VH-VL binders against q8ssq3r676to911. Designs and how they scored, part 10

Target 1, 236 residues: q8ssq3r676to911
Amino acid sequence: SPQDIAKQLTLIEFKLFQSVKMKELYHKSWTISKSKFENSPNIMSLITMSNKIANWVATEVVTTPHPKKRVEVLKRFISVAEHCKKINNFNTLMEVISGLSNSAVSRLKETWKSLPTRYVNSFNSLQNFLKTDENWKSYRQTLKTKETPCLPYLGLFLQDINFIEDGNSNLSSENDWVNFKKMNLLTSVFTEIQYFQRHPYFSFSTHQNIQTYFEKDIVILPEKELYAFSKFIESP

## First folded at step 26 (VH-VL)

Design bb5
Fold by ESMFold2, look of step 26:
Parts: C-alpha cells; structure tokens; sequence
Structure bb5 (fold): chain C 236 residues (1-236), chain A 124 residues (1-124), chain B 108 residues (1-108)
C-alpha cells in the first residue's frame, strides 16, 4: 500500500538522518569530490538514498509498458507523496516528486493526460508546496509550524550551510567579524537539524519484507536507459 | 531532441551591460543545472558561471564575480546571464550548456548538451 | 587555482591510436570529462566521469584517470576525429569548473 510504503521509507530515511553528526557538515566536507564518502558518511548515505528513490520512481514508470498500468503506477506514487506530506516526511516527498518530474516521465503526455483529475490536482498541489519561490517560502513556513515527528528536506539544510560558507566572506570587513557571523549562522542551522533528530516516529512498526525490498531488491536504471525506455513506450 | 538557443549577443561599449538568454527545449529544464562557458577568438574554453536546478547554488569564475549574474526562469524555460561593467577581455562566443545528470543532489558538473553560442563584442 | 595541462597538439595517422593527456596535481581524485570541438562548432561531450561514454558514441573513444594524469584515447582514428579536445574537472574546493588549455588533434 501507499501508506505502508511512505511509513517504511520514513523509518529507513529517519534512521539515516538521525545518524548524521554535525562534524560531517564542517567546511562543506560532503562536497569534496572522492573524499566525501570518508568524511561525511551519513550525509552521503542520505544523499545516495535520495537519488536512488527518485530514480526508482522514474524507473518504475518507464518500465511499465501497458498504458493503463502505467497510469496506475503514477496514481500510486502520487498517493505515496500525499502520505509522506501527511506524516511530515518532506525528504521522501521531495524524492518522489523529483522522480515523477524526471524528463523521461514528464514527457509521457498521453500517460499524464489519462491521469484522473483528482490526482492531477494533488500532484500540482504538492509541486506548489515544494516551489523554490522566495527562498522556498511555502515549505519553510510549513516547517516552522509543524510539530514533531518530522523528517525535513535535507537539501535545504545543505543549501543554507553552503550559502553561509560561501556568502559571508563578502559581508564583513574583518576576518574575525566574518568568522563570528558565520559561526552564529551555522550554529542556528545545526541546532535546527538536532531538534528534528531527537523526535523519532515511535508509532510506526517495521515491515521486514518491505524493508528488505528497499535495501536489496530495488531496481534503478542509468539515466540514458530511462530515456530510451521512455521513447519506446511513447514515441516522440 | 534537446536544444539550447542563444539569441541575445551583440556589440557593447566598455563599461556597458548586456543580458544573454538561452532558450531550452526537449528536456525538463527545471530539473537540470545550467552553465555559461565562453571562448575568446582563437582561445580555449573558459567557464563563466553555473546555476543549480533549483537556483539555490550559483557559482562564478573569479574573472566575472561581482559583474555577472546568472539566473533562470522555469516558466519560460530560459537561462539568463546579466553582464555589467563589461571589458574588452569579455569579448567571446558565449555558450550555454546543460548539466548531464538529473539528480536531486548533483555533484558532477559536466556539460552534456551545448548551445551553438552567441558572440559578444566589447569595443569602443 | 587548480590547473589542467594539455599538450598543444597531437598528430596521428589514420587508423592509429591517439592519446591526449590532461595533467593535474592529484587529478586521479577528480572526475574528468572530455569535450570535442570542431572548427566553428560548439563543444561535444565525448567522455564523462573519467571513462564513461555518452549514448551513441563509438567504443573507439575511451578515457582513464589515475595519479596525476587523465588520458583520452581514440583508437582507429578517422579524419573526422580532427578537432580540439578539452579536459575538464569540477574543483570541489573552489566550486569552479576548470578546463584544460585544449589539444589540437591533426589526422595526417
């Protein structure tokens, strides 16, 4: 079920999120080429999982050759996204929406045309919630008012840290003043991450066969193959 | 077919400004990072700027920092480069280019599709 | 300040193998990408992530990267391979794209 998938992904990803140590975020170490896996292992585990889930969503759509079954796949992923938002799992929500927005999926005009209006409206609403307009205003406002448990979108924390590290060298006339302002801003971001880390999803139970599926059985395709399958199922 | 079209070059005096545009088609523009790269006559490639798919990350070469601003408009499938305080050494063919991966967290900044380029000439 | 060094030119006879080098301090720790540019044309990606080929490119194009040297290899060179070739990395420390100076491949 969509609800079960959303809950199980939440348990998987929250455990990774909870394992992140703030030292993994120092000096933008997760951005350093081939050393990032050694220096920022839990951040990189989250990033790897996020890219995998987004790809998995696109793969499931383009590898479903029958048009009506493919529409059912879209319905199911939109339902997963709806449930992710309901349980405050904005990280998995972003992954699923990103997968459905993949160019190999979004080009399937006949498949999207066949989607019932209720699902079209839901998908549009979820996309509008995740709009980047005004520095992610809609998402940030929701994050401020939501209670825990919550799995926030990791990418926005990383964006904020990157901005602080790169942007503040131009804002101060002295290195000591730059370091002081930078440290205060970084501490604020780290404190927010830690706040959400300490409120797990206690009420969700593990379904071992679903967990095993995401750990071992998930299928992903390289981007070139995604597009090739997409052209096969709906010609240009 | 992925296409990038740069209509906005021209002749500008030193100290002037110019905005380049790059119109994208054949892919989901809002999901890919974009680059500007320039090539002075008879010279090699010089990277100018990058903007991430969300617009959250913007990077600039040292030679243009503070003078050029990269931006994007997903509703028009268009990438922009606002150039100001132009100098003679900014004379070049300017290419826009598409990042190769569609990923939520991109860290591979290579360019898989390029526009045909547009000439910017800075002279009095 | 990361610098990539390429030879200015390489000449090969048709049917032979061309090797174009790209030198950089510890370049083996970076992902290297390669572009082909024919006169009057935009660059075209020919290798990415050290050794991966874009869809539709012939197997004749291959890449390697270790230590201080990345290499683009073109086997059974054809006249149509005559072009300028650029290596490129993303420098994670500076958040800059860096290109090599380019190598002109001449097919004699």
Amino acid sequence: as target 1 above (236 residues)
Amino acid sequence: EVQLLEPGGGLVQPGGSLRLSCEASGFTFSRYGMHWVRQAPGKGLEWVSYISWSGSYKFYADSVRGRFTISRDSSKNTLFLQMSSLRAEDTAVYYCAKEGYQRLYSDYYYMDVWGQGTLVTVSS
Amino acid sequence: SYVLTQPPSVSVAPGQTARITCGGNNIGSEYVHWYQQKPGQAPVLVVYDDSDRPSGLPERFSGSNSGNTATLTISRVEAGDEADYYCQVWDSYSNHVVFGGGTKLTVL
Scores: ipSAE 0.369, ipTM 0.734, lowest interface PAE 2.8, mean pLDDT 87
Fold by OpenDDE, fold request of step 27:
Structure bb5 (fold): chain C 236 residues (1-236), chain A 124 residues (1-124), chain B 108 residues (1-108)
Amino acid sequence: as target 1 above (236 residues)
Amino acid sequence: EVQLLEPGGGLVQPGGSLRLSCEASGFTFSRYGMHWVRQAPGKGLEWVSYISWSGSYKFYADSVRGRFTISRDSSKNTLFLQMSSLRAEDTAVYYCAKEGYQRLYSDYYYMDVWGQGTLVTVSS
Amino acid sequence: SYVLTQPPSVSVAPGQTARITCGGNNIGSEYVHWYQQKPGQAPVLVVYDDSDRPSGLPERFSGSNSGNTATLTISRVEAGDEADYYCQVWDSYSNHVVFGGGTKLTVL
């Protein structure tokens, strides 16, 4: 079920999230091509998983040739996204919405037109929730109200850290001393990450078959092939 | 509606101890830093202590460092201030206040909601 | 350590504009917040981050900050605006919240 998918992805990705060490966030180490996997292995693992899931969502849609069945695939993923939001898993939510928003999927106009209004509205609502307007204002406001367990979108934390790192010098321009302002900004982000890491989803049980499915059985297409498949199943 | 309730302070002798409480409601307590601020009779506001939303960081005014301890219990939505070695100059109305911290937007801390305050009198 | 200086009192006639200053060394590089306190009441935030207003506060309240002086401006002053006003910053070096001495605003 969509709920089961959401729960199991939550368990998988939370475990990855929880494994992220603060040292992996130092010096933007996850962005360094030559050493990111070595110095930020857990961050990279989660990023890899996120990319995989987003691609998988798109792959599932564009590799479903039957129009009616393809609509069912859309419904399923929208339901997964709904459950993710409900259980405060915003990382997986972002992945699913990202997959559904992939150009190869979004171009399927006839498929989307066949989607019941309830699902269209749901999808639009979820997209709106994840909109980046005013620096992710809606998402940030919601996140501030959430208790654990909660899986926040890691990508935004990384973005924030990058912003702080790039926008502030390590030394104060006033007296050439340590930039405490910058350090406090970074500390606030680190502290927030650690807060969400503290409590896992203990109420969720592991479904090994589903987890194995995600680990070993899912198929993802190269990005370039997604569009080709999309054009094949629904002509321009 | 955000509410901060301070059950009460009291009278204590110099050298004594007192524990203040602040009960929070109307917001996710565990996601906001909290402050204690005091005001001596007829005087201005004096910051006392801060605890971060996660409890990871605690800061104290120099005047109370080593004597006061700030803490919080998220399960009870309660902020605490344990005061020890109290002095006459600690006599004041003590306010708990919610941090209005917008991460990555605000560079410095401010307090957007205050409790009603509770009087602590240190006198022999 | 870090010190904020406010005038002890400011007087203004109803309908006029009151300006309360807060002085500090290079305070313009800091974010300044302002609180209103009426007799027997708890302080209320009226301006934060130099010039932002909390929800529910009238536009009559505004703030600015540059150089060595932050200013709280109250336009079209009303009798109800009579109160003590405090400026506040966070000293990142000492990790201290610092309040000004407060200004008594009297509406004549």
Scores: ipSAE 0.007, ipTM 0.502, lowest interface PAE 12.0, mean pLDDT 92
Fold by ESMFold2, fold request of step 27:
Structure bb5 (fold): chain C 236 residues (1-236), chain A 124 residues (1-124), chain B 108 residues (1-108)
Amino acid sequence: as target 1 above (236 residues)
Amino acid sequence: EVQLLEPGGGLVQPGGSLRLSCEASGFTFSRYGMHWVRQAPGKGLEWVSYISWSGSYKFYADSVRGRFTISRDSSKNTLFLQMSSLRAEDTAVYYCAKEGYQRLYSDYYYMDVWGQGTLVTVSS
Amino acid sequence: SYVLTQPPSVSVAPGQTARITCGGNNIGSEYVHWYQQKPGQAPVLVVYDDSDRPSGLPERFSGSNSGNTATLTISRVEAGDEADYYCQVWDSYSNHVVFGGGTKLTVL
C-alpha cells in the first residue's frame, strides 16, 4: 500500500534525522570528501538514503516493461508522495518527486499520457509545492507553521547553512561583522532542526516485512543505466 | 539524446558586457547542476562557474568572481552566463557542461556532456 | 591554490600502452575524472570517479588513483586516441573545479 510505504519510509528516515548532531554541520564538514563520513555520519546516512530512494523510484518505473503495469507504478508513487505530504514528511516527498522527475522517467511520454487526470493534477500540485521559486516560498511558508510531527527536507537546511558559511555575494562588502552575523543565523537553523527532531512519529507502527524490503530487497540501477532502460521500453 | 547548444558569443570591446546562453534538451534540466568552462586559444581548460540544480549554490573561479554571474531558467531549459567588465584575457571558447549525476545531494563532481562551445573575443 | 600537474606530452607507438599521469598533493583522497579533447572539438569524458568508464567507451581506457598520482591508462593505443587529455578534481575546500594543464598524446 502507498500509505504503508510512506509511513515506513518516514520511520526509517526520521530515525536517521533524529540522530543528527549539530556538530556534524559545523564548518560544512559534510562537504569535505576525505572526512565527511567520519565527521558527519548521520547527515551522510540521510544523504545516501535520499539518493537511494530517488533512484529506487526511477528504477521501479523503467524496469516495468508492461505499459499498463508501468502506469500503475506511476499511480502508486504519486499516491506515496501525496501521503508523505499529508503526514508532513517533506524529505521523502522530495525523494519520490525527484525520482519521478528523473530524465529516464519524464521522457516516457506514452506512459505519462495514459495517467488519469487526477494523478497528473496531483503530481503537478506536489511539484508546485516544492518549486524553488522565490527561495522555496511555498515550502518555507508551510514549515513556518511548525506543525509536528514533521520530517523537513534536509537539503534546504544544508543549503541554508552553506549560504551562511560561504557568505552571500550580495553581502560581500561587509567584512568586520560577518562572523557574528553568521553565528546568529546558524543558531537559528540549528534550533529549527532540533525542534523537529523532538517530535517523533509515535503513532506509526513498524511493518517488518516492508522494513526488510527497504533494507535488503530494493533494486537500484546506476544512474546512467536508468536512461538506457528507459530507451529500451519507450524508443524515441 | 542529451544536447547542449550555446548560441551567442561574438566580438566585444574591453569593459563591455555579454550574456551567453546554453539551451538544454534530452534530459530533465531542473534536476542537474551545470558548469561553464572556458579555453583560451591554444591553452588548456579553465573552469569558470557552477550552479546547482535548484540554483541555490553558485560558485565562481577567482578570475571571474564579481564580474560574471551564472543563472538558470528551468521554464526555458536554459543556462546563462552574464559577463561584465570584460578583459582581453577573457577571450576564449566558452563551453557549458552538465553535471554527471542527477542527485538531490551533489558533490560537484564531473561533467558528462559538453556543448560545442562558442567563441568570445574581447578586443579593441 | 590546488594544482594538478600533467606532463605536457606523451608519445606512443600504435598497439602500445600509454600512461598519462596527474600529480597533486594527496590526490588519492579525491575522485579524479579524465577528459579527451580532439582538435577543434569539445572535451569528452573518458573516465570518472578514478576508474569508472562511461557507457560506450572501450575497455582499453582505465584509471587509477593513489597517493599523489592519478593515472589514465590507454592500452592498445589506436591512431584515433591522439588527443589532449585533462585530469580534473572538485576541491571541496575552495568549491572550485581544478583541471590539469593537459597532456598531448601523440600516436607515432
Scores: ipSAE 0.348, ipTM 0.682, lowest interface PAE 3.0, mean pLDDT 87
Fold by OpenDDE, look of step 26:
Structure bb5 (fold): chain C 236 residues (1-236), chain A 124 residues (1-124), chain B 108 residues (1-108)
Amino acid sequence: as target 1 above (236 residues)
Amino acid sequence: EVQLLEPGGGLVQPGGSLRLSCEASGFTFSRYGMHWVRQAPGKGLEWVSYISWSGSYKFYADSVRGRFTISRDSSKNTLFLQMSSLRAEDTAVYYCAKEGYQRLYSDYYYMDVWGQGTLVTVSS
Amino acid sequence: SYVLTQPPSVSVAPGQTARITCGGNNIGSEYVHWYQQKPGQAPVLVVYDDSDRPSGLPERFSGSNSGNTATLTISRVEAGDEADYYCQVWDSYSNHVVFGGGTKLTVL
């Protein structure tokens, strides 16, 4: 069920999130091409999972040739996204919405037109929640109100850290002393991450078959193939 | 088919301003980072600016920082480059280019599709 | 700033193999991309992520990257391969895209 998928992905991704060490966030180590895997292994694991799930969502849609069945696939993933939001898993929510927004999926105009209004509205609402306007204002406001367990979208933390790192010198321009302002800004982000790492989703039971499926059995197509499949199932 | 069109080039005097546009089609524009790259006559490629898919990251070459502003309008599938305080050395063909990957996290950058380019001439 | 160094020109006879190098400090730790530009045309991606090839590009185009040198290899060179070739990286330190100076490949 969509709920089962949401819960199991939450368990998988929260473990990854909880494994992130603060040292992995130092010196923008996760951004350094080939060394990022060594220096920020847990961050990269979560990033890899996120990209995988987003692609998987798109893959499932474009590899469903029958139009009616494809609409059902859309419904399912929108439902998964709804459940993710409900259980305060915004990381997986972002992945699912990203997958559904993939060019290969978004171009399927007939498929989307066949989607019932309630699902269209739900999808649009979720997209709006994750909109980047005013620096993710809607999302940030919501996140501030959440208690644990909660899985925030990692990407925004990384963005904030990058912004702080790039916008501030390590040394004060006035006296070449340590830039305490920068340190405080970084500490604030780290503290927030650590807050959300405190409590996992203990109420969720592990379904090993579903987790194994996501680990070993999912099919992921390259982006170019996604588009090709999309064009095949629904002509321009 | 992915297509990028740059209609906004022209002649401008030193110290003047010009806004370039790049119209995108054939892909989900809002999910890709975009680049501006320029090429002076008879010279090599010079990167100008980058904007991420969300617009959260904007990067500029040192040669244009403070003078150029990159932006995008997702509702119009359009990339912009606002150029001000233009100099003779800014004379070049300006290309918009699409980021190669559509990923939730894009942490290394290449350009898989380029526009035809538009000529900007800065001369008195 | 990070600098990529290319030879200004490379000449090769038809049917032979052309190798265009791109030098950079520890460039092997970065992903290198390559673009082909023919006269009067926009650049075209020919190799990305060191050695991946875009769909539609001939298998004659390949790339490698290690140490301080990335290399674009064009096997069985054809007259149509005559063009300028640029290497490119993302410099995470400066948040800059960096291009090499370009190499003019002449097919004799």
Scores: ipSAE 0.281, ipTM 0.747, lowest interface PAE 1.3, mean pLDDT 93

Design bb5
Fold by OpenDDE, fold request of step 27:
Structure bb5 (fold): chain C 236 residues (1-236), chain A 124 residues (1-124), chain B 108 residues (1-108)
Amino acid sequence: as target 1 above (236 residues)
Amino acid sequence: EVQLLEPGGGLVQPGGSLRLSCEASGFTFSRYGMHWVRQAPGKGLEWVSYISWSGSYKFYADSVRGRFTISRDSSKNTLFLQMSSLRAEDTAVYYCAKEGYQRLYSDYYYMDVWGQGTLVTVSS
Amino acid sequence: SYVLTQPPSVSVAPGQTARITCGGNNIGSEYVHWYQQKPGQAPVLVVYDDSDRPSGLPERFSGSNSGNTATLTISRVEAGDEADYYCQVWDSYSNHVVFGGGTKLTVL
């Protein structure tokens, strides 16, 4: 079920999220191409998983050649997204929405037109929730109200850290000492991350077969092939 | 080559129990839902039960619900049908069949490969 | 329960086209699958998802589905096509696989 998928992805991704160490977040270590996997292995693991799931969502849609089945696939993923939001898994939510928003999927106009209004509205609502307007205001406001367990969208934390790193020197302009302002800003983000890492989703049971599916069985297309498949199933 | 073998059929008394097995080969068993379908002598096909790839979903025909239990062992690539409280009307050739779809969501059901079937006779 | 209705028998001469119908309430909204069963053999999938053919099946076999009727069409019928044919759907309401009663195709 969509709920089961949401729960199992939550368990998978939370484990990855929880494994992230603060040292991985310093000096934009996850952005350095040749060393990011070595210096920020857990961050990269979660990023890799996120990309995989987003791609998988798109792949599932564009590899469904029959229109009415494809519509059902959309419904399912929208339902997964809904469940993700309900259980405060915003990381997976972002992945699913990203997949559904992939150009290869979004171009399927006839498919989307066949989607019942309820699902369209749901999808739009979820997109709206994740909109970047006013620096992710809606999402940030919601996140502030959430108790654990919660899996926040890692990407936004990384963005914030990047912003802090880029906008502040390591040394104070007033002296040659550590820029405490910068450190305080970083610490604030780290504290927030650590807060969400405190409590996993203990109430969710592991379904090993589903876990294994995501680990070993999912099929994803190369990004560049998604569009080709999309064109194949629904002509321009 | 995809193959399904159904050992375990035979003669059983009314009210008795029998466990059917279906041994799968030639495909990744754990990725596919599986069906049991039966056919009484001289009759049409009757669906009996379905189990999803993950085992999360088990569905039964009304005629067998509460009496039959479908299960699977991925480590052995084997599908099972535990039959209890057998009735004369359960007499049939029992086929195991592979679901055609390999997807996370197993809610489209057709059978692309069938076993040769095993005869179950319920008689006093 | 959802019911699929097939004619008990259809007869065609070799080389002609056989059409086997499967009736069901709003069956066009469902995907219909077809199976061929020859005497003493297990069923074989011949059409799935209304009109798709499994690999190895000749193009003579085709399917369509709209409204309340699905149709299996066998063009250029051969003696070897003589068999029972069953339509099948998944009834999501009852969570049942439903088979039609079967149609005996006789090649004259």
Scores: ipSAE 0.086, ipTM 0.705, lowest interface PAE 3.4, mean pLDDT 93
Fold by ESMFold2, fold request of step 27:
Structure bb5 (fold): chain C 236 residues (1-236), chain A 124 residues (1-124), chain B 108 residues (1-108)
Amino acid sequence: as target 1 above (236 residues)
Amino acid sequence: EVQLLEPGGGLVQPGGSLRLSCEASGFTFSRYGMHWVRQAPGKGLEWVSYISWSGSYKFYADSVRGRFTISRDSSKNTLFLQMSSLRAEDTAVYYCAKEGYQRLYSDYYYMDVWGQGTLVTVSS
Amino acid sequence: SYVLTQPPSVSVAPGQTARITCGGNNIGSEYVHWYQQKPGQAPVLVVYDDSDRPSGLPERFSGSNSGNTATLTISRVEAGDEADYYCQVWDSYSNHVVFGGGTKLTVL
């Protein structure tokens, strides 16, 4: 079921999230190709998983050739995304929405036209929640309630740290003040990460068959193959 | 059909400013990273700047850091390059280009579709 | 700063094989991309991720990358292949895209 998929992805990704050590975020080390897997191993595991799940969503859609079955795949993923939001798993929510927004998927006009209105409205609502407008206003307002358990979107933490470390857009009038403010801002981000790490999803149980599926059995396609399948199932 | 259109560059005096735009169509603009690349007359390609799909990452070549600002407006499907403190060495054809991968977290940064280019000339 | 070195020019007879090299320290550990540019035109991607071809490109365009050298190979060269060719990588150390200096392929 969609609920079970959302819960199992939450358990998988939260375990990775809990494993992140703040030292992995020092000096933008996860961005440095030659050392990122050595210096930021748990961040890189979460990034790799996120790219994999987003690709998996797109792959499942474009490899479903029958139009009616493909609409059912869309409905299932929108339902997974709905449940992810309900359980405060914004990281998996972003992955699923990003997969459905892949160019290979979004171009399938006839498939999207056949989607019932209820699911169209739900998808639009979820996209609006994740809009980047006004520095992610809607998402950040929800995160500020500090409701737990919660798996926040990792990418926004990384964006905030990148912004603070680069300093290009946040220079102040005093060097001492800039250094102090920069360190306080970084500490605030790290503290927020650790806050959410401390409140696991205790009420969720592992379903090992589903866990094994995500570990070993999911199919992902290279970007060129995604687009090729997309053009095959709905011609330009 | 994926298309990138860069309307007009122009002639600008040294120390001046100019904003370039790049209008995108035929793909989900908000899901792809974008580049600016320039080519001085008779010279090779020089990368200028990159912006990720979400705006999380903005990167600049050392030659333009602090003078150029990359930005995007997803409501208009438009990429921008704000150029300031222009120098004669900035004279070039400026191309916008689409990142070839659509990923939540990008890591290979190649360019699969390029615009036609627009000439910027910096001289008195 | 990471530097990619290409020969300034390569000449080849029609029907023969052209090889255009791109040198860089440990370039084999990076993904290399190749672009073709004809006079007055925008560059066009011809190889990405070392050896993959965009859709619509002839199979006679191929790439390889190992050690300190990446190579673009064009089999059965035609007059229409006469162009400038650029290699490109992402240097994560500097967070920069890096292009080679370009190689002019002349078919004669």
Scores: ipSAE 0.299, ipTM 0.684, lowest interface PAE 3.5, mean pLDDT 87

